# Ledger of designs, part 32: VH-VL binders against Translin-1 (tsn1)

Target 1, 220 residues: Translin-1 (tsn1), of Schizosaccharomyces pombe (q9p7v3)
Amino acid sequence: MNKSIFIQLQDQIDKEHSIREKLTAEVDLLDEKLRVLQLLLANCEQNLENQEEILEALEIIKSKTRGLAELASNFPYYKYNGVWDRSIQKVVYLYLLASWTGRLDKSLRPTYSLLSLSEVGQILQVPVFPEESTFHLSIEQYLHAVLSLCSELARQSVNSVISGNYHIPFEALNTIQKVHSSFQVLSLKNDSLRRHFDGLKYDLKRSEDVVYDLRIHKLV
Below, E stands for the ipSAE of ESMFold2; O stands for the ipSAE of OpenDDE; V2 stands for 0.75 times the mean of E and O plus 0.25 times the DockQ between their complexes.

## First folded at step 18 (VH-VL; framework fv_tezepelumab)

Design c4 (from z2 with heavy chain Y106W; at its last look DockQ between E and O 0.71; V2 from the best seeds 0.00; counts 0 for: pae E 6.9 > 2)
Fold by ESMFold2, look of step 18:
Structure c4 (fold): chain C 220 residues (1-220), chain A 122 residues (1-122), chain B 108 residues (1-108)
Amino acid sequence: as target 1 above (220 residues)
Amino acid sequence: QMQLVESGGGVVQPGRSLRLSCAASGFTFSDYYMHWVRQAPGKGLEWVAEIWHDGSNKKYADSVKGRFTITRDNSKNTLNLQMNSLRAEDTAVYYCAREGYDFEAWYYFDYWGQGTMVTVSS
Amino acid sequence: SYVLTQPPSVSVAPGQTARITCGGNNIGEKDVHWYQQKPGQAPVLVVYYDSDRPSWIPERFSGSNSGNTATLTISRGEAGDEADYYCQVWDSSSNHVVFGGGTKLTVL
């Protein structure tokens, strides 16, 4: 038995743990900023009192996402992508939300529109369809983010009525309906994504109820 | 008020069968994924089975696969567990559990029944 | 199959902070959920998605998850916190829900 070979294997294990620690530390810092931005975007109403804070948070998140991409590019993508998968999904979701609500500076789409995966990648300056296995935004991250957007829009529809903005519920319903019909065309074999999509019916129902109440009370 | 009430537990001999039921009330049962989780006396929690909200998909722990069948009847708001070829190792309190829904979180149990005891002994 | 490791017991003095760990390979890449179970009672969800709390759970319960360790933190521990605590994940490779072995918290 050559014990020096096992010492070399232990060195590799230690290096991999060190790499994961560095990546995790960056992801933790990103997650802190994601929580701040999520709080700032909690209301779809076009109240721009916090707009400077939102723009600052978006820029910090973009910078940290690109910094993570640069760090991760030094290492095999599929070995470590689990470290950032949830956090990058949330980056995509918050950019979709910021764009949909008209709070994203230099958005590629008008308010109440859905950015494509490619457009999110362009805005973040992160690859989406790399020829090699490098850091990128995945289709699964984007699809989860779109579904999370629908949940948030349904939730915020109630608040928009309370605030007197009766236009938001109709735009939210329109978006959720389009997402629902588009996802039915997809062949969703991933259990997590299929379960997320199956939950969309709650968002659709909630959004429909808000619109129905507005029509009955003639608040349109 | 949301409730999950298990029934059908009892004492049975090895090799026999038993059917558990869980009655749901206070929420729209057909919207939720449901699970069975068991706990042997003095031991930890062990996941047993899952069924999708519409009954179209089922999953089982390896220890019960081929012997247990999870079903649901959405018209009666009931979850069931058919337990065949029972073994001493199946002795446990059996809980029905509702999987919560959140836009970023999956596979967690936000409501549990109080459990029904199944004892397999000669 | 994926394994979650918890210490069998943790003891804290009243008013002190309890920390209950849940170890797993790359558990920081998973969503960790925590349950409290008092003697003779069903489990109760106390933390989900690593750090979120149900609205009925006091803020002194908190969670974190990084690297190979998730932690449930109970600030200002009190006698009412004595219970067994379980961590739980979903494992994509087996398509199974996995629980930790449980930790008995004693406040003395």
Scores: ipSAE 0.116, ipTM 0.691, lowest interface PAE 6.9, mean pLDDT 88
Fold by OpenDDE, look of step 18:
Structure c4 (fold): chain C 220 residues (1-220), chain A 122 residues (1-122), chain B 108 residues (1-108)
Amino acid sequence: as target 1 above (220 residues)
Amino acid sequence: QMQLVESGGGVVQPGRSLRLSCAASGFTFSDYYMHWVRQAPGKGLEWVAEIWHDGSNKKYADSVKGRFTITRDNSKNTLNLQMNSLRAEDTAVYYCAREGYDFEAWYYFDYWGQGTMVTVSS
Amino acid sequence: SYVLTQPPSVSVAPGQTARITCGGNNIGEKDVHWYQQKPGQAPVLVVYYDSDRPSWIPERFSGSNSGNTATLTISRGEAGDEADYYCQVWDSSSNHVVFGGGTKLTVL
């Protein structure tokens, strides 16, 4: 069958659209579960009553992430990664947060510590960049997630003070300081990541202010 | 409360220069990215320029690149826009806008000035 | 260049729900922000990050974004909602902030 060039182009457009729709559908499902976990992890304070729900949510997200990885592996990664990049960043972020707050398996990392990209890959059972060319967790996604974690820790530091958990702001500050120092060694080429990193200065200052206030008021 | 106040607008001939200024108050100016956005009479919004919180990076729309320069003085809480080689199509209300800070969201403008009118005509 | 397409005008009766669309290629993969501009005034942020709302903006304003269309929804429309509404994104390819053409909302 002879097709004109334009008909062929339309077919490709339709195919690409269909692929994006399929991927988007999976990402939407993932995003719904991410919202649930985000709410569960809204406070750094450990709540044993919610621990089971947190673990369940983590497993669901793991399953959805792996499902997405399998689906995405059928298509060119760099053509379609825009569909899931934000969501995958959030996946990594929430796992970092869960681990940091001691809600994840403590045998992996102690509380108030940062999971590595490799460890997150191991937990999610997905490959990490740059070793894989198919679906993978990228360095950029991980770095964004780490920066997001810092912002969240700064935010929750204030909340923890309100709830009388005065140790959390110190741990948060310590983590943010270490992240800040580590990032200074990196040669960041991505503009988005550079922007995000610049925001870390604000988060660091915010965290410092919380700790200083605690000291001034002799609460610690 | 938070406030952005533009100044420096006026009527100029094509090819001339004009310098706009935006005075910020009510927030820590040095913590925020700032932008210029313009609006021609009866038309929509057009992004003009961006400057990072510490001035380390600047970005421009293609329509003004090479002619406009965005600067800031954090010690004075001031944002500036130097406009050179002005053209008739540069005629617009110029707004200074603060980029909101959210670890999940970027490039949204949560506060705007009242704007200053720039008219380029022979 | 990346282009955002809005209808020139939308009309709604008082108390009814207004929906303003913003079309863009794979806009669902971008973060969409919305601004309200009343005559003679500066723009005001009403929705950001697709669906988040500033605390000073009424709950009547909401946003969604998927596929090739973002939507600003204004429930229980009132006369005070008459304004021009602009959608906005950042395009990573051109590294430009892009605004839609704007939509004039009329409350009949």
Scores: ipSAE 0.047, ipTM 0.685, lowest interface PAE 3.6, mean pLDDT 91
ESMFold2 (binder alone), look of step 18: mean pLDDT 94; pTM 0.959

Design c5 (from z2 with light chain S51D; at its last look DockQ between E and O 0.62; V2 from the best seeds 0.00; counts 0 for: pae E 3.1 > 2)
Fold by ESMFold2, look of step 18:
Structure c5 (fold): chain C 220 residues (1-220), chain A 122 residues (1-122), chain B 108 residues (1-108)
Amino acid sequence: as target 1 above (220 residues)
Amino acid sequence: QMQLVESGGGVVQPGRSLRLSCAASGFTFSDYYMHWVRQAPGKGLEWVAEIWHDGSNKKYADSVKGRFTITRDNSKNTLNLQMNSLRAEDTAVYYCAREGYDFEAYYYFDYWGQGTMVTVSS
Amino acid sequence: SYVLTQPPSVSVAPGQTARITCGGNNIGEKDVHWYQQKPGQAPVLVVYYDDDRPSWIPERFSGSNSGNTATLTISRGEAGDEADYYCQVWDSSSNHVVFGGGTKLTVL
C-alpha cells in the first residue's frame, strides 16, 4: 500500500481545518462588532446622540469585512462560504438599516428606502457579481437582509409611536409593502429564502396594525 | 388548542398500499410546512417527507421516493401520506409533524401527533 | 448524505449535569434542534436553533454548537429527564431533514 498518498490526504484535511479556524476567528471578531452596531441601531430613533458611535461601528465593520474578503480570496469560495454566510448577511442588513434610518452619515437624514445590492457592494468595497473563486455579496444574502430589515422596521414602527413620530410608521409600512410586492415577482426556489419570505406577512400585519391604530386615535 | 391527529394505520401485506391522514386544528394550517416522520420499533426517528405550506413543493427521503406521496388539503386542514408498494422495512409508527417558525428559525418540529402504527408483514 | 452521530447512551447521577453530543461534519455551520422522547410517547422539542427553548422547557436545558460538535446540556439532572434524545438538522445540499441515531439518558 502507498502510504504517501494517505499522508497527503491527511495533510489536506489538516490544512482545511486550519483554514476554517482562521476564517472563523475573523468572523467571530466581525460578529462582535455586528452585535454592537445592532444594539446602537435598535435605539437610534430614541438616541440621536449615539451617531458618532454608529459611524465608528460602521467603519470598523467595513474594515473587518474587507479583511475577511482579502483572507477568504486565498481559498475556494464555495468550499468555505458557510463560515461567513450568516455574518455577511447581517453586515448587509445593518447597512440597509443605517441608510433607511439616516445613520449612514452625519446628516441624520433618513432615506426611508433600500440601498441596492450594487450600492451596498460599492460602500463595502466588496464585489457583487462573482468570479467563481472571488469573495462576494450574494443575491441570497441581500434578499435575506432585506427581509430582516422589514422585521426590524415593523418593530421600530411601534417604538416611533411612543416617541410621537407618527410619520415613521407610514414610511415603514410603505417599505414593507414594496418589498412584499417585489418578492412576489421572484421565483423563490431556495428553501430557506422561501421560508424567510413566508414570514413577511407577519411584519406586514404588525406594521399595518400600527398605522390603523394611529388613524383611529387621530379621529378621537 | 393546537392538535395533530393521525389515522389510517394498520396491518397490511407487503406490496399493498395504505393511506395515512393527519387532521390539524387550533392553528392556521395553511401557514405551516408539514412533515411525516417515522420510527421503526426500537429504533430512532427517520424523516420521511415534507410538503410546503401551499402544497407547491414536496421532498422525500431516499428510502421512500417513488413509493410514497405526501399531499395536503388546506380547505380541510388535512395532511396525507399515500404509501404504495409497502415493504417490511416500512413498519413503523408514523408521526405528523408541524415545522415551527420563530424569527429566523426554521426546519424544527414544534408539534407532533401521537402517531399511527403501520405494520407490514406476511 | 449528511450524517449525525450520537453516543448510544449517557448516564448521570441525580443533580449532576448531563451532556449529550451530536457529531457532524461542519455542524457548527448548521442549526441544531433537539427532541426528548419518553417511552411510548411522541417526541417533544426541547431546544431549537442551537440554544433557544420553547417557553414550557426549563432553563436547565441548554444547547451549544461549534465546529463538528453540538451539545445538549441538562443541568441538575432529574429522574424525569430519563428519555431518548435526538439531534436534528436540515441539510441544504440535499434539502433533507436528518436525525441523529438517538441517545438514551439514564439518571442513576
Scores: ipSAE 0.476, ipTM 0.800, lowest interface PAE 3.1, mean pLDDT 89
Fold by OpenDDE, look of step 18:
Structure c5 (fold): chain C 220 residues (1-220), chain A 122 residues (1-122), chain B 108 residues (1-108)
Amino acid sequence: as target 1 above (220 residues)
Amino acid sequence: QMQLVESGGGVVQPGRSLRLSCAASGFTFSDYYMHWVRQAPGKGLEWVAEIWHDGSNKKYADSVKGRFTITRDNSKNTLNLQMNSLRAEDTAVYYCAREGYDFEAYYYFDYWGQGTMVTVSS
Amino acid sequence: SYVLTQPPSVSVAPGQTARITCGGNNIGEKDVHWYQQKPGQAPVLVVYYDDDRPSWIPERFSGSNSGNTATLTISRGEAGDEADYYCQVWDSSSNHVVFGGGTKLTVL
């Protein structure tokens, strides 16, 4: 059957649209679960009452992420990664947060420590950049996630003081300081990542202020 | 309260130059990316230029690239736009705008000046 | 270049919900921001990051973004909402900030 060039182009457009729709549908499902976990992890304080729910949510997110990875592996990564980049970044962020707060398997990393990209990849059972050409967790996604973690830790530091958990702000500050020092060694080329990193200064200052206030009041 | 105040607008002939300035107050100027956005009479908004918080990077719309230069003086809380080789199509209200920062949100403008009118005509 | 398409005008009766659309190729993968501009005034941010709202903006303003269409929703429309509304994104390919053509909202 002879098709005109324009008909062929339309077919390609339709195909691409269909692919994006399928990927978006999976990402939407993932995002719903991410919202659940985000609510569960809204406070750094350990609550044994919701630990089971957290673990369940983590497993669901892992499953959804792997499902997305399988689906995405059928298509050119760099053509469609815009569909899932934000969501996958959030996945990494929430796993970092869960681990940092001691809600993830403590045998992997101690509480108040930062999971590496490799470790996150192992936990999620997905490949990591830069060696993989198919679906993978990228360095950029991880770095964004780490910065997001720092912002969240700064936020929760204030909340922890209100709840009387005065050790959390100190640990948060330590983590943010280490992240800040580590990022200074990196040569960042991505504009959005640079912007995100620039914001870390504010998070660091915020965290410092919380700790200093606690020290003034002799609470730490 | 946060404020941006543009100045330097006026009427000029084609081919001439004009320098706009934006005075910032009420916030730590050196912490924010700043932009120029213009609006021709009766038309929509057009992004013109971007400068990073420390001035280390600058970006321009294709329509003004090579003719306009964005600069900032953080010690004086001032944003500037040097406009050379002005054309009739450069006629517009020019706004200075602050790029907001909120966690993962970027490239949005949370505060705008009142604008300064630039008219290029023979 | 990346293009954002808005309807030139939208009309709504007082108390009703106005919806202003912004079309763009795969815009659902971008962060969409919205601005309100009243006659003779500078633009004001009303929605950012698809659906976030500045604290000084009424809850009547909300945003959504999916597929090829972003939408600004203004519930319980009132006379004070009459203005031009612009959607805006950052395009990574051109490394440019892009605005829509603007939509004039009229409250009848």
Scores: ipSAE 0.429, ipTM 0.797, lowest interface PAE 1.8, mean pLDDT 93
ESMFold2 (binder alone), look of step 18: mean pLDDT 93; pTM 0.953

Design c6 (from z2 with heavy chain F103W; at its last look DockQ between E and O 0.70; V2 from the best seeds 0.00; counts 0 for: pae E 4.0 > 2)
Fold by OpenDDE, look of step 18:
Structure c6 (fold): chain C 220 residues (1-220), chain A 122 residues (1-122), chain B 108 residues (1-108)
Amino acid sequence: as target 1 above (220 residues)
Amino acid sequence: QMQLVESGGGVVQPGRSLRLSCAASGFTFSDYYMHWVRQAPGKGLEWVAEIWHDGSNKKYADSVKGRFTITRDNSKNTLNLQMNSLRAEDTAVYYCAREGYDWEAYYYFDYWGQGTMVTVSS
Amino acid sequence: SYVLTQPPSVSVAPGQTARITCGGNNIGEKDVHWYQQKPGQAPVLVVYYDSDRPSWIPERFSGSNSGNTATLTISRGEAGDEADYYCQVWDSSSNHVVFGGGTKLTVL
């Protein structure tokens, strides 16, 4: 069968589109579960009533992530990673948050501490960059997730004060300060990541303000 | 509240230069990335240039690269656009725009000035 | 260069829902932002990050993004919604901000 160059190109276009559709479908399912977990983790406060739901959601997300990893491993990573990068970043973020808030059972780190990329990879049972060239959690995804965590901690610091949990703002500030110091030694080349990092100073200021207010009012 | 006010527009001949300025108020200017966006008469929006919050990085559209220079003075809350070697196709309303500050979203413009008209004609 | 395609015009009756599309190759993998521009005025952000809305923008405005098409939805259309609407993305390949051609919305 003789195919013209254009027919072959069309076939390739169709194939690529089909691959993206399949990946997108899996990512969409993952995103739905991420939304559930995000709602469950909306407050840093320890809520034993929803702990089981949190653990269940974490396991579901782990399963979906691994499923995506398996599917994605059949295709060139850097050709299709745009389909899942943001979602995977959110996966990492939520696991960081769950661990930080002490909601992740059998956490490798104590409450109010930051999981490493390697630890997140181990928990999710997925490879981490640069160890693997196929599907992996990238350094960029992790760094974005850490910055997202800081923003969330700053946000929840305010909420925790409203609910009378005055220790959370101090732990949040401590974490954000450490993250800020750590990022300063990194040579960031990605523009998006640089922008995200630039936002950290605002989160730090917000967190500082919360703590200062608590001190002024002698609540701590 | 928050305000961006462009100035410096006018009528110039091709090959000449013009300097636009944007005065910012109502927010911490030094915390935000700023952009220039232009709109030719009866046409759509075209991104022109970007400058980072501290001026450490600048980006330009290919159509203006080498001819336009974006700068900012954070001490004066001012954004500038030096336009050299102007062409007829540079005729447009020029807007200064603030890039939104969201930890999840980038490259969106949450505030715009009223614009200043630049006309390049013989 | 990355290209965003919008219909030149969309018409809707008062009280009905208007949908403005923005087409782009794998646009669902990008963050899409939308702007409203009334005659003689500067653009105003109405939707950002595909579906987020500034607090001063009515809930009637919503956005979605999937596959090769982003959509701005304006429910309960009113005369005041007549304007040009632009979609916008950042293209990582060219490192440029890209706008769509704009869509004129008429409420008849």
Scores: ipSAE 0.368, ipTM 0.782, lowest interface PAE 2.1, mean pLDDT 92
Fold by ESMFold2, look of step 18:
Order: structure tokens, then sequence, then C-alpha cells
Structure c6 (fold): chain C 220 residues (1-220), chain A 122 residues (1-122), chain B 108 residues (1-108)
């Protein structure tokens, strides 16, 4: 017998739910590893002996990101990208941080430099700027990740003084200032991205205050 | 102390206009995205409108689009809602709400005024 | 437009754990925020970004979000927790803020 249109609609609903469940399961596993790396990098200013753990976490995250990309490439990108958007933004952020802090092997940039979106894609072996709707790192993910990097750099400036690494606050300020200037030339129409950028002024002030305090102390 | 104080509510006939104001103090008003949220008697919360911190962008719920206008004056620390062509369904307590900011968290309301009542009745 | 569904009421005995659900299509892909509203008062933020708490909210309030359901959990429920509770998201496709219909929590 010919199936009713509602049986066909229910079959489609079930398929889409199954796809989202598979993707979500992979993203949940990725998120567990992201939490581990985030903790390691948050403390890397004070613990120079955790490098092997950081490299292991980076490799696991790269492997899981590529695995997700392969699975997701079987399905329409813009229908399902909401499943991984936040997690992939965090992958980009943590790679930017690992590179900036000198903890990423074979980084395309020296310590205290900012990787570009294309360079992050090259390191992760994941597309950017796709010709078709394939899995890729989005511009919005990258821009959010850069802003999150600035927030973390401002936070780590305080800890670097405690550890006696007095050059790190100056490098953090330099990076935050360049990001702030660069974002001002962007036409930010995305509501959440504009909100994130508007908060950068607090990170800038925090970083400036640390540098100011260091200069006053050294002039005395 | 932070304060958001709404005013301008009242009883009006359908088709009339009313202007609500929200006076802000105790924080840097020009740093914050602001919203209006309403609550009909005995019913739930309904988002009405948003305005960006610098006034450069505004959004409205479909139920009020074309009739309501959200504005702000950062020099006077005030948020306003001009309500035209009022309908009975607009009867509600209107809250002024501040959007909070935390690292990657947005679109949540960390501080609310006590509300002002608007009643639209013939 | 995006719809959030909450049960109209939840009852719990004092000292017991209350769970208030918020249902939505793929809500696990969104950031969920929760508000408490006592009679005659304005709403108060209790959880944001799925599971974060404002510093003035006790640790017995917690949140989770996965799949099609977000949950506000109130451990060791007290009479002072009696209120209406609303979940809320922002929907990127409409650029609108959406609230759930609210859940009345009673503690008997």
Amino acid sequence: as target 1 above (220 residues)
Amino acid sequence: QMQLVESGGGVVQPGRSLRLSCAASGFTFSDYYMHWVRQAPGKGLEWVAEIWHDGSNKKYADSVKGRFTITRDNSKNTLNLQMNSLRAEDTAVYYCAREGYDWEAYYYFDYWGQGTMVTVSS
Amino acid sequence: SYVLTQPPSVSVAPGQTARITCGGNNIGEKDVHWYQQKPGQAPVLVVYYDSDRPSWIPERFSGSNSGNTATLTISRGEAGDEADYYCQVWDSSSNHVVFGGGTKLTVL
C-alpha cells in the first residue's frame, strides 16, 4: 500500500532527530576534552611542567574535531551547525590561546602572536571559506574566539606578575590593543558578536591597569 | 545602589497612546543593552522590545511592531517606550530590564525594575 | 516563532528536590536562562547560560540543558522558594527573546 503523507513526515522527523543525536554525542565527547584543555591553559602561566599534558589534549581535540567534521559533512551544514557552533568556537579559542602562550607545537606564528582564521584551519586541517555548504570554521566563530582570547589574556596578566613573568602583561596589552583597533573597522551586524565586542573595553582597561602598576613599581 | 524605576502607566482607551519611561541610576546606563518585557494580569512574561547600548539598533516583538517605539537618552539615563494604537491585549505590567554581560553569556536580564501598569479598556 | 513549554505547576515537600522543565525544539543548542518571580514582585535571575548562577543565588539552584529539555533544579526546597519560574532563550532566526509560560512551584 501507498504510505500516507503523515507516515512519510514522521519518518523524516525521526531521521533528523537521529542525526542530531549522533552529532550531539560527538560534540559532548569533544566538550569533555575542551574542559580539560581549558583548565590546563588557564594554569599554564604558573605551571611550565604541564606541556606534555597540553600537547596530548590538543591532539585529542584536533582528532575529535576532524572526526566531527567528517560525520557532519554527510549532512546539510546550515541545518545542523547549531549543534557544534559553541564547541567549535571553543576549539578555535583554545588553539589561539595555546599558540599565543607558546604551548602549541608547530604553530604558524611566534609566541604572543594571533593566528588568522586561515592559519587555525590549516593547523586543525578543517576548511575555512568553503565553496559549498560543507563543514567549516566560520568567521563568527573565529571573531568570538579572538574576543575570548583577549578576556583570558587580561586575566592571565595578573597571574604572570605573581609568577615573575613581567613581560607577559606588556604582550597581552599589545595584543588586546591590536584586536580592539582591528574590530573597530568591522561592520558588526551580528547581535551576539557586537555584544561580545562591546565588552572588550573592560579587558583593555584591566590589562592597562596591570601594565600601569608595573611601570609605577619599577619607577620606584 | 542600582535602580530602574518605570513610570507613565495608566488607564487609556483603545486606539490611544501612552509613553512609558524608565529612569536608571547606580550603574553606567550607556554600557547596557536595554529591554521592555510585559506581563498581562495572571499571565506569563512576554518580551516587547530591545535597544542596543548606543541606540543604533532596535528589535520588536511581532505583536507590537509598527505601534511601539523604543528609545533611549544616554545623557539622561532614561529608557522610553512610545505606545501608539493601543489595544486591549496590551494591558500588562511593563518592566524595564537590563541585559547582563558575562564572558560569552548574553540575552539574559540581570536587573529588573518593579514595573508600571498599563490598562487598555473601553 | 520559537516556543518554550513549561509545566503549569510543580509541587514538592519541604527538603525535597524540585525539578522544573523547559521544553523546546533543539533547546540544547541554545543558552537557557531562568527567573524566579514572587507574587507582586519583579522577576529575579537565578540561572543563566544554562548552568551559571549570579553570586547572590545559593548553590542549591542549578541548571542543565540537553537535547529538547532544559531543567532548573532546586535542592532542599524551602517555603521561600514558592514562586513562578520562567525559562527564557534568544532565538537567532527571529532575533527575538522568548519566555516559557511559567511554572508555579508550591512547597507543602
Scores: ipSAE 0.416, ipTM 0.793, lowest interface PAE 4.0, mean pLDDT 89
ESMFold2 (binder alone), look of step 18: mean pLDDT 93; pTM 0.954

